# Ledger of designs, part 8: miniprotein binders against Glycerol-3-phosphate dehydrogenase [NAD(P)+] (gpsA)

Target 1, 321 residues: Glycerol-3-phosphate dehydrogenase [NAD(P)+] (gpsA), of Methanothermobacter thermautotrophicus (o26468)
Amino acid sequence: MMVTVIGAGSFGTAIAQVLSWNAEMVRLMARRSEVVENINRTRENSAYHPGVKLRDNIEATLMDGSVLEESEYVFMAVPSGNLRSIVRSMNSSLEDKKIVSCIKGIEHPGLKTMSSVIREETGSRTVFSISGPNFADELIRGMTSGITVGASTRYAREIAGLLKSPRIILDHSENVEGVEFCGILKNVYAVAMGILDGQITGENHRHSLLTLCFREMNLILNEMGYGELHDRFCGFGDFLLTSTTDKSRNRTLGLMLGKKMRLSEDSTITIESLRSIRAIRELTEGLELPVLEMVYQTMQEPENVNLYIREFQERISRPEF

## First folded at step 3 (miniprotein)

Design FG2 (from FG1 with W23Y W54F E61W)
Fold by ESMFold2-Fast, scan of step 3:
Structure FG2 (fold): chain B 321 residues (1-321), chain A 81 residues (1-81)
Amino acid sequence: as target 1 above (321 residues)
Amino acid sequence: SDKYRITIRVEGDEETLKEIARYLKRLAKYLGLEVEIRIEGNTLEITVEGDEKFVKLFAEWAEYIAREHGAKVTIEIEKLE
């Protein structure tokens, strides 16, 4: 089987390496010719994974729909903000493909998950998702990682075959959109934990707040009809990873906001985080979500973070019984 | 594109400097910056290179984290290209 990965960034490169153990050939598509040349000449994608040798059956190319003909599966690993334009540039070549989204984003104006955007632009009826505690740098090094496959049973088995490894633990759900939504939620709660860690010290305090964050995430999952995902790798596992490690950019953003520091408003992570928070807030209208509210207010006015944390603490200190 | 180098010197006790170094090394990785870190006695020296926007952001946070730990900071920025 030939598989194509669209997007030769950090995660795209890592998943291509994983897929190369089970696919006959992996085509890795990059936006820039210098990345293509680097990969094909040196067997490294040095900008993202310096010192990691890519397997010989990985071939890099520019993004070009005409070379998709031989691929049965296409994995999408591009930034969420670029997905629609990239898919539009090659949508006729993607219509008959089995497409797996590896992207944890949402469109604000349309409130569409990435799989929904792919389906809309390509017309493909076979669009799936994967998510879990799988940092690209650890995944590419063959370190143990957990992945939830979001697909109907037949396709989940095929995708599992492509991801199969002694160091990859898989679980499953038929809720394609739910698996993606877990990735969006965990990023918001990672920002929340960053904000709180920026202001509050103490392990008991930190883990009590982490519990409240996960509880609120579960409330949202239940409201959306995705409650079964709470104990999957895309749910609990990815939530913990992203909320507790210094390797999480979303937690790092939160920490900066908690200290009244600002990441540039033009940065990709700020734009993506704000888009996700606004989309989630709209989708959860009518729910009382003190953690999400605190994050939303802090993103708008980080200079007032101390006020928002005090209001949050006042609300959570009231007994639930 | 414009490339910058920033050198950050932090003065504090050795244990505090190790905590700061661990944090900032991870931050540099998240921002895609090349970083060199050295601890000698009561001094931590951090050198980072990269795009102006991220180098300045890193410097701003490095200064904030160091001061939160009670450490003294001095920063030097130079344009390379």
Scores: ipSAE 0.014, ipTM 0.285, lowest interface PAE 7.4, mean pLDDT 82

Design FH1 (from F3 with E15R T16W E22K E23Y K26R E57R E60K R61W K64L R67E)
Fold by ESMFold2-Fast, scan of step 3:
Structure FH1 (fold): chain B 321 residues (1-321), chain A 81 residues (1-81)
Amino acid sequence: as target 1 above (321 residues)
Amino acid sequence: SDKYRITIRVEGDERWLKRIAKYLKRLAEELGLEVEIRIEGNTLEITVEGDEEQVKRFAKWAELIAEEHGAKVTIEIEKLE
């Protein structure tokens, strides 16, 4: 079986390495020719994973739909903002391909998950998702990682076969969009924990607030019909990973905002976080979400973070009983 | 415990080098680290010493801040003994 990974960034490279143990050949598509040349010449994608040798059955190519003909599965690992244009730029029919989204993002306006965008642009009836506590640098080094496969049972088994490793633990849901949505939520709550960790000290405080963040995430999942996912790797596992480690870019963004620091106007992570928050607010209209509101206000006016945290603290200290 | 030194070299427009320096100094303070800062022309050099965990954490944050400001970054970590 031949598999293609579209996107030779950190995660795309890591998942290609994982897939290479079970697929006959993995094509890794990159946007820039220097990345292709570097991978094929040195067996490393050193910009993302210095010191990691890629397996011989991984071939890097430029993004070109004409070379997809022999691939049964296509894994999408590009930035969410680029997905639609990349799919449109490829000169091949993805309609007949089994497509797995590895992307954690949402379109706004439109409120579409990445699997929804793929279905709309390609017409494919076989679009799936994967998500979980699987930092690319640990995944590529064969460190134990958990992944939720979002697919109907038949395709979930095929995808599990491609991901099979003694160091990969899998769970499953047929709720393709729900698995993706967990990835969007965990990133927002990682920003929240970053803000709170930057301002509030103490183990009791930290874990009480982490509990509140997860409870609010669960409230949103239930509202969206995704409540079953709360204890899956895409839910609780990925939430914990990204909210409690310095390796999380979203948590680091939160820490900076908590210190009244601003990122460039061109900041991709800020743009993506704001898009996600606005989408969630629109989808959950009428719910009281104090953590999400605090994050939203802080992202728009970080100079007033102390006020927003004080208002948040007053709101959460009122008993529910 | 083993000690490490991290040196961060940032190249870019002098208009925001001072801002980047301020952010990195604040992050070092958050981690309990002392920082040395030198600005010369369009180059900012930051040196921090600490244990392995702390300097690697600082490096990750520094890289994110500099990249988001469009700066070119070189990071070197050395083990001291």
Scores: ipSAE 0.000, ipTM 0.390, lowest interface PAE 10.3, mean pLDDT 83

Design FH2 (from FH1 with W16Y W61F E68Y)
Fold by ESMFold2-Fast, scan of step 3:
Structure FH2 (fold): chain B 321 residues (1-321), chain A 81 residues (1-81)
Amino acid sequence: as target 1 above (321 residues)
Amino acid sequence: SDKYRITIRVEGDERYLKRIAKYLKRLAEELGLEVEIRIEGNTLEITVEGDEEQVKRFAKFAELIAEYHGAKVTIEIEKLE
């Protein structure tokens, strides 16, 4: 089988390497000719994964819908903000394709997951998702990673065949959008844990608060009809990874906010985080979400983080029994 | 253990350079590192010394902070003996 990965960034390159073990050929599409030339000449995408040799059956090309004809599966690994325009440029070539979103983001306004955007723009009925604790740098080096496949059982088995490796552990859900939504939620709660780590010390305290963050995430998942995902790799696994490691950009953002450091209004990660929080608030209007509220307040006025954490602690200190 | 020196050069809008410098200075303090900072026009240069792990962590955070502000960053790591 021939497979195409659209987006030759860090994750796109890593997933192409994984897919190359099971596909006859993997086409890796990049926006920049420099990246294409680097990959095809040196067998490395050195800007993202220096020192990692890509398998011979990976061919890099510029983004071009005309070369999708022979690919049965297309994996989307582009920045969420660019997805709609990229899909529009390839629309006629993607209509009959089985498309797997590897992107963690939500469109606001509109409140659409990436799979929803793809479905809307292409008309494809075979749009799927994957998510889990699968940092690109570890995935490309063949380190054990967990992935939830969001697809109906038939297509989930085909996708599992493409991802098959003794270093990849798979679980499954038919809830395509739920798998993606877990990725959005875990990023918000990673910011929360960063804020808390910036202000509060102690392992008992840290893990008690981590538990509360996950409980609130589960409350949201249940409200959205995604409750079954709580113990999947996209749920607990990715939440835990992103909330506890220094490799997480969202946790680092939170840590800076917890230390009263304000980021630029032009910061992409700040814009994305605020967009996610606003989308979640709109989708869950009836819920009391003290962790999410603390994050939102702190992002607006990090100089007042001590006040917002105190208010949060007063709220959570009252027994619910 | 082995000692390393990292020099980070950030190029960007002057209004963000002072903010980036403040963040990196606080991070160096949290890691127990002494930091040397210089701002010249639209460039910021930061130098710290530490063990391999500390220096690599500092480099990662510097890249993230620069990226948050849309700034260009170059990093040089030198092993000291």
Scores: ipSAE 0.012, ipTM 0.416, lowest interface PAE 8.9, mean pLDDT 84

Design FS1 (from F3 with T7Y R9E R38E E45W T47Y T74R E76Y)
Fold by ESMFold2-Fast, scan of step 3:
Parts: structure tokens; sequence; C-alpha cells
Structure FS1 (fold): chain B 321 residues (1-321), chain A 81 residues (1-81)
């Protein structure tokens, strides 16, 4: 079987390496010719994974729908902001493909997950998702990682076969969009933990707040009909990883906000975070979400973070009984 | 142990950010530090962990490098346990 990965960034390269152990050939599509030349010549994607040798059955090409003919599965690993245009440019070649989204993001306006965008642009009936605690740098090095496969049971087994490794732990849900939505929620709560870590010290405080963040995430998942995902790798696992590690850009964003740093409106991570927060607020009208509101207020006016944290603490200290 | 982290946000066009990233990697090698660098759109994120003296020197020289390229820089330095 030939498999194609569209997007030769950090995660695309890592998932291609994983897939190469089970597929006969993996085609890795990159936007830039320099990346293609580097991979094919040196067996490295040095810009993203310096020092990691890619398996010989990985072939890099420029993005081109015409070379998709022999691939049954296509893994989509491009930035969320570029997905619609990339899919649109190749939609006739993707119509009959089994497509797996590896992208965490939501389109706003429209409130559409990446799998939804793919379905709209391609008309494909076989669009799936994967998500979990699977940092690209650890995944490519063969370190143990957890992945939730979002697919109907029959296709989940095929995808599991492509991802199979002693170092990859898989779980499953038929809720394709829910698996993706977990990735959006965990990023928001990682920002929240960053803000709180920037202002509050102490292990008891940190883990109490982390508990409240996960509880609020679960409230949102239940409201959206995704409650069963809370204990999956895409749910608890990825939430915990992203909220507690220094490797998380979202947690770092929160930490900077907690220290009263005003961030650029043009920053990609700031734009994505605000888009996610606004989307969640629209989808969950009527819910009391004190953590999300604290994040939203802080992103609007980081100079007032001390006030917003105090108001948040006063609110969460009110007994529910 | 007295360790420090630097969080650096650099704003610029992609070509400028690539040049800055390469110079910062060389600076880290010179100072015996390991760095994690990510470029997303018009922003470059840097994580550096090390001793206070090394981290402060990295921060000062990173700011100068970015300034020489006309980029805007925001730096936060955190002391770890």
Amino acid sequence: as target 1 above (321 residues)
Amino acid sequence: SDKYRIYIEVEGDEETLKRIAEELKKLAEELGLEVEIEIEGNTLWIYVEGDEEQVKEFAERAEKIAREHGAKVRIYIEKLE
C-alpha cells in the first residue's frame, strides 16, 4: 500500500516516519522545493527534525494532486489556515480517497472542524481524524505515544494497522469531529494553565486548578455530545500533556500573558487561540465557564490579569453544595 | 538547581525569521545551550534552558540579533526551581 502525507512540517514528517514501518511506500508532500530536495538527498528534514534519518521508503514531492492516484490513504498535516485552499486545489484527486486529518483547529466564521472542511471541499464519504499526546519530536524518535483514531470501526482497524508499533498505544472513537474538537479545547486550557502558572505557585494550587480546567473541558464535551472522549488519549491524555509541559506553545502563550506581556495581534498562535475561544463561546452559550472567561478577559487586556485572576478565584471558591 | 527559561517572540517576515533562527542556533552552540525554535507565520518562538549567566547572555545577544534584522522582540525570562 502506498500512503500520502500532505504537509512536510514537524508532525507530517513524524507521522510519515511512523507510517513507513507499515506501508510499502510513503509519499511526503511539501510546499517548498528546498524541503523536498533536503529529504530526498540527505534522508533528513533538517528544518524540523535535525539528526533524524528518514526511512528509505519515504519519497518527498511538491504538493501535486496528480500523483495521488496510487494512494488509498491520505494523511492531512498542514496548518489549519491553509487547509481549505490546499484541499480545494486537489479536490478532484481527493474525492475517492480515505482522508485522515491530523490537524487541530477550527474555521471561524463557520465553526467547522478540519474534517468538516475536507468533506465540504472533496465530497469524500471517508474522512477521519487522529489526535493524542503525540509530540512530533518524540513520535519520530520512536518514543511511546498515545493516539485516538476517530473513524467508524471498519476503517479504524485499517488506520490502526498503518500506525501499528510497540511504541504506539491506540484507542478509538467513531466520533471523528469530537476527536478533533478535543485538540481545540486542550489548547485553550493550556493557555489557562500558563496564565495561572505565571501568577500562582504551589503544587496543591496547580493541581487543583488543573482539575477545574479538565472539569470545564468535560462540561463542554458533554454539551457538544462528545462526553465519551474525556478518558481517551485525545481527551485527558492530550489535555494533560499540553497543559503541564514547557514544550507547549499554548502554555507558553498563557505564561507570557500571566506576566502582563501584550502579544502581537498578528501572531499566528494568538489569532488561533482567540478564534478557538470565540468559537467555543458561540457553541456553548448558556454554560458557566469561569476558566474560559478568565482566559478571554486576559487576552483582551493582559495588563489587568491580576484583576481577572482575583475575580476567577472568588468565583471558583463558592461552594457547589 | 538554579535553571532559567527564556521565552522569545520575534515578529518578522518568514525570510527574516529564518535568518534570525540560524544565528540564534549558532549562538546557542557557542554558549553550550540547547534551543527549541518554532516558526509559525510571522512569529518565531524560542525556548532555552540553562544557568542564569548563560541564559542572560543568550537573551541580550538574541535581542541584538533580532534588532539588527529589524524585527520586534518580546522576551520573558523565568527562574525554575
Scores: ipSAE 0.000, ipTM 0.318, lowest interface PAE 11.5, mean pLDDT 81

Design FS2 (from F3 with R5E T7W R9Y E36R E45Y T47E T74Y E76R)
Fold by ESMFold2-Fast, scan of step 3:
Structure FS2 (fold): chain B 321 residues (1-321), chain A 81 residues (1-81)
Amino acid sequence: as target 1 above (321 residues)
Amino acid sequence: SDKYEIWIYVEGDEETLKRIAEELKKLAEELGLEVRIRIEGNTLYIEVEGDEEQVKEFAERAEKIAREHGAKVYIRIEKLE
């Protein structure tokens, strides 16, 4: 089987490497010719993964819908903000493809998951998702990683076959959009933990707040019909990884906000975080989400973080029984 | 013990972060400090350990270097022990 990965960034390169162990050939599509040339000349995508040699059956190409005809599966690993335009440029080539979204983001306005955008633009009925605690740098180096496959059972088995490795642990859900939504939620709560870590030290305190963050995430998942995902790799595992590690850009963003630093409006992480928060707030109108509200207020006015933390503490100190 | 640890988090584009990292490595050598540096996406993580005076000087000069390159910097200083 030939598979294509669209997007030769950090995660796209890592997933291509994983897929290359099981696929006959992996085509890795990049937007820039310089990236294509560097991968094909050096067997490295050194801008993202210095020192990692890509397997011989990975071929880098410029983005071109015409070469998709030989691929049965297409993995989407582009920035969420670019997905719609990329899919539109290839939509006739993607109509009959089995498409797996690896993207953790939401479109705003419209409040659409990445799988929803793909389905809308291509008309494909076979659109799936994967997510989990799988930092690209660890994944590409063969370190043990957990991945949830969001697909109906038959397609989940096929996708599992493509990802299969002694170092890849898989679980499954038929809730394609739920798996994606877990990736959006974990990023927001990672920002929350960063803010809280910046204000308060202490292991009991930290883990009590982490528990509240996860409970709020579960409340949202339950209200949206995705409650079963809480104990999957895309749920608890990815939430925990992103909320507790210094390697998390979202947690670091939270730490900066906790220190009253203003976000750069043109940074990718700032744009993605604001889109995610706005989307979640619209989708969950009527729910009491004190953690999410604290994050939202702090991102708008970081100079007032001490006030927002104080208000948050007052809300959570009231017994719920 | 009066030993201190600095964690420095810098957000910026990768080329800017690489330039900042190299200047901070030179600064650490100048001040006789051991430094650990990691770049992950758009974030630079720096850990350095030393005496209060050396650590304070490193933090102040590191912030200036980051600002000269137009980057935002978050500095966490903790007293060890």
Scores: ipSAE 0.000, ipTM 0.253, lowest interface PAE 11.2, mean pLDDT 81

Design FS3 (from F3 with T7F R9W E36Y R38E T43R T47L E49R T74E)
Fold by ESMFold2-Fast, scan of step 3:
Structure FS3 (fold): chain B 321 residues (1-321), chain A 81 residues (1-81)
Amino acid sequence: as target 1 above (321 residues)
Amino acid sequence: SDKYRIFIWVEGDEETLKRIAEELKKLAEELGLEVYIEIEGNRLEILVRGDEEQVKEFAERAEKIAREHGAKVEIEIEKLE
């Protein structure tokens, strides 16, 4: 089987390496010719994964829909903000493809998941998702990772076959968009834990607050009809990983905000985080979401973080009984 | 635009770590970078974000500053996807 990965960034390169163990050939598409040349000549994508040798059956190419003809599966691993334009540029070549989104993001305006954008642009009925605790640097090095496959059972088995490895643990849901939405939620709650970790010391406090964050995430999942995902790798697993590690960009953003630091208005991670929070707030109108509100207020006025945390703690300390 | 993140870990006595933290804050300001610095016990943790050239310059100068004070230094650089 021939598989294509669109996007030769950190995660795209890592998933290509994983897929190369089970596919006959993996085509890895990059926007820049320098990346293509580096991969094909040196067997490394040194800008993203220095020192990691890519398997010989991975071939890098520039983004070009005309070379998709023999690929049955296409994995999308581009930044969420670029997905629509990339899919449009290859629309006719993607119509009959089985497409798997590896992207954790939402489109504004319209509040559309990545799988929804792909379906809208291609008309494909075979659009799926994967998500889980799978940092690219650990995944590419063959470290144990968990992945939820979002697909109907028939296609989930095929995708599982492509991802199969002694080091990859898989679980499943038919809620394609729910699997993606978990990735959006975990990033917001990672910012929350970063803010809280920046202000509060103590393991009991930290894990109590982690519990409240996950409880709120689960409330949102239930409201959206995705409650079954709470104990999947895309749910609990990815939430826990992203909220407790210094490798998390979102948790680091939270730590900086908790120390009253503001990143530049041009910061991509700040723009993405605000977009996600606004989308969640719009999708969950009427829910009481004290963690999300604290994050939103802190991102707008980090100099007042102590006030927002105090108000948050007062709110969450009220007995539920 | 943020393209890179560095995590710098410094081990030393508390007084030495405070001096290093002060110098690194000044360095970050000089280079136009936003940094998060935390001292916990015998360790100093620094997170800085910026473009590749600024981040590399900060890392090289930070390592020099820490070693001049006799501290042990570990640096991790991560490219933001």
Scores: ipSAE 0.000, ipTM 0.221, lowest interface PAE 14.5, mean pLDDT 81

Design FS4 (from F3 with R5Y T7E R9L E34R E36W E45Y T47W E76R)
Fold by ESMFold2-Fast, scan of step 3:
Structure FS4 (fold): chain B 321 residues (1-321), chain A 81 residues (1-81)
Amino acid sequence: as target 1 above (321 residues)
Amino acid sequence: SDKYYIEILVEGDEETLKRIAEELKKLAEELGLRVWIRIEGNTLYIWVEGDEEQVKEFAERAEKIAREHGAKVTIRIEKLE
């Protein structure tokens, strides 16, 4: 089987390496010719994974829909903000393809997951998702990683075959959009834990708050009809990974906010985080979400983080019984 | 224009951190980068956003500056998009 990965960034390169163990050939599509030349000449994508040799059956090309005809599966690994335009440029070549989204994001306005955007733009009836605790740098080095495959059972088995490795642990759900939504929620709660880590010390306090963050995430998942995902790799696993490690960009954003640092208003990570929070608030109208509210207030005015944390603590100190 | 960010944490005494902060702010201005700097206790926090070449040059020179002042430095660089 031939597989194409669209997006030669950090994750796209890592997933291409994984897929290369099971596919006859993997085509890795990049936006920039210099990345294509680097990969094909040196067997490395040095900008993202210096020192990692890519397998010989990975071929890099520029993004071009005309060369997709040979691939049955296409993995989308581009930034969420670029997805619609990239798919539009290739949509006639993607209609008959089985497409797997590796992207964590939501389009707002419209409240569309990445799989929904792909379905809308391509007309494909076979659009799936994968998510889990799978940092690209560890994944590409063959370190044990967990991945939830979001697909109906038939296609989940095919995708599992492409991802199969002694160091890849898989679980499954038929809730394609739910698997993606877990990735959006965990990023917001990673910001929350960053904010709290920036202001408080003490492991008991930290892990009590981490518990509250996960409970609130579960409340949202249940409201959306995705409660079953809470103990999947895309749920609990990815939540823990991104909330407790210094490798998480969202936790780092939170840490900076907790130290009263204001990032540029046009910062991509800030815009993406606010978009996610607004989408969640709209989808869960009527729910009491104290963690989410604290994050929202802190992102607007990080200089007042001490006030927002105090208000949050007063709110959560009321007995739940 | 792909955007990158750098998080830099520098540990040292307050006087050392003030000197490093001044040098790093000048470096960011030279490279046309936007920088956010905060000192709390014995830690200097720096966040920088810019294009790939500028950000990498900033990281290399910032590490050199911190080491020349005898401070411990941790640099983390990530692509935003």
Scores: ipSAE 0.011, ipTM 0.378, lowest interface PAE 9.4, mean pLDDT 83

Design PA1 (from P1 with K29R K30W E33Y K36R E37L R60E K61W E64Y R67E)
Fold by ESMFold2-Fast, scan of step 3:
Structure PA1 (fold): chain B 321 residues (1-321), chain A 94 residues (1-94)
Amino acid sequence: as target 1 above (321 residues)
Amino acid sequence: SKYEVRITVEDGNTYTVTITADSPEELARWVSYVIRLYAEKLGVKKIRVEIHAGSKEDAEWLAYAIEEAIEKELPGAEVEIRVEDNKVIIEVTV
């Protein structure tokens, strides 16, 4: 089988390496010709994974729908803000393809998951998702990683075959959009843990708040009909990884916000985080979500973070029984 | 006082961070904190930071404070600091 990965960033390169063990050829599409030339000449994508040799059956190309002809599966690994324009540039080449979204974003104000955007723009009936605790730098180096495959059972088996490795652990759900929402929710709660870790220390404190964050995430999943996902790799696993590690960009954003630092809209992570938070707030209107509210207020006015944390602590300290 | 700090990482992306600080020493600590977060936690190897001060004299004093703070926070990093009029430019290689 031939597969294509659209997006030669950190995760796109890593997933291409994984897929290359099971596919006959992997085509890795990049936006910039310098990246294409570097990969094809040196077997490295040095900008993202210096020192990692890519397998010989990975071929880099510029983003071009005309070269999708022989690929059965297309893995989408581009920034969420660019997805619609990239899909549109590929025209009808994607209509008959089995497409797997690796993107952890939501379109706002439309409140559409990436798989929904792909279905809308391509007309494809075979659109899936993957998510889990799978940092690109560890994934590309063959370190054990967990991935949830969001697909109907028939296609989940095919995707599992493409991802199969002694160091890839797979679980499954038929809720394609639910798997994607887990990735969005875990990023918001990673920001929350960053804010809290920056202000308050202690192991009992940290794990008590981590528990509250997961309980709130689970409440949202249940309200949206995705409650079954709480114990999957895309749910608990990715939540735990992203909220507790120094390698998380979202947790690092939280640490900065806890120091009263305001990041401008020039920052991609700030744009994506605010988009996700606003979308979740609209989707969960009427729910009492003290953690999410604290994050939202802090992102709007980080100068007042001490006030928002105080209000949050007052709310959670009142017994519910 | 509020300071706008422009951060450029090795992939060419630029971010603007607004930092609230009551003294140059506090600003220096926070600039060093941001540099350390990018270098240690996000794995960024080269960082360029630009800060606009109210005057050349303020820029020179701020540059001195930042150099001391970075040396303390990131021992072993290569740091180049220069002043161009009222602008402080910091280049760090971890």
Scores: ipSAE 0.013, ipTM 0.466, lowest interface PAE 8.1, mean pLDDT 82

Design PA2 (from P1 with K29E K30W E33Y E37R E57R K61W E64L E68R)
Fold by ESMFold2-Fast, scan of step 3:
Structure PA2 (fold): chain B 321 residues (1-321), chain A 94 residues (1-94)
Amino acid sequence: as target 1 above (321 residues)
Amino acid sequence: SKYEVRITVEDGNTYTVTITADSPEELAEWVSYVIKRYAEKLGVKKIRVEIHAGSKRDARWLALAIRRAIEKELPGAEVEIRVEDNKVIIEVTV
């Protein structure tokens, strides 16, 4: 089988390496010709993964819908903000393809997941998702990673065959959009843990608040009809990874906000986090979400973070009994 | 006092933040915290920080406080600090 990965960034390169163990050939599409040349000449994507040799059956190309004809599966690994334009440029070539989204993002306004955007732009009936605790740098180096496959059972088995490795642990859900939504939620709660860690230290404190964050995440999943995903790799696993590791950009954003830093409005991570929070608030109107509210207030006015944390702590310390 | 701080990491990502601090020492502590986070936890080897102070005197005081804080938290790091008018420019290599 021939597989195409659209997007030769950090994650796209890593997933291409994983897929190369099971596919006959992997085409890795890059936006920049220098990336294509580097990969094809040196077997390395040095801008993203210096020192890692890519398997011989990975061929880099510029983004071009014409080379998609031979691929059965297409994995989307581009920034969420670029997805619609990229899919539009290849629309007629993608209609009959089995497409797997590796992107964690949501459109706002419109409240559309990445798989929804792909379906809307391509008309494809076979659009799936994958998500889990799978940092690109660890994935490409063959370190054990967990991935949830969001697909109907037949296609989930095919995708599992493409991802199969002694170092890849797989679980499954038929809820394609739910798997993606877990990735959006975990990023918001990673920001929350960053804010809280930026203000107060202590292991009992940290793990008590992690528990509250996960409870609130689970409340949202249940409200959205995605409750089954709480114990999947895309749910608990990715939540825990992103909320507790220093490698998380979202947790680092939270730490800076906890130190009263107002980040540039041009910052991609800030734009994506605010978009996600606004979308979640709209989708969960009527729910009391103290963690999400604290994050929302802090992102808008980080200079007042001490006030928002006090209000949050007063709210959560009220006995339930 | 409010300070505008621009942080650029090796990959070219730039974050502009507005920090409220009661003293140059408090700002220096926060700047050192951010640098330490990127250097030690995220593996970034080169970090550039630019701070706009209220005056040349404040900029010189900030430069001294930041140097002390970085030397304390990252004793092995190579630190270059320059003061240009009311601007403090810090370049750290770990």
Scores: ipSAE 0.000, ipTM 0.391, lowest interface PAE 10.5, mean pLDDT 82

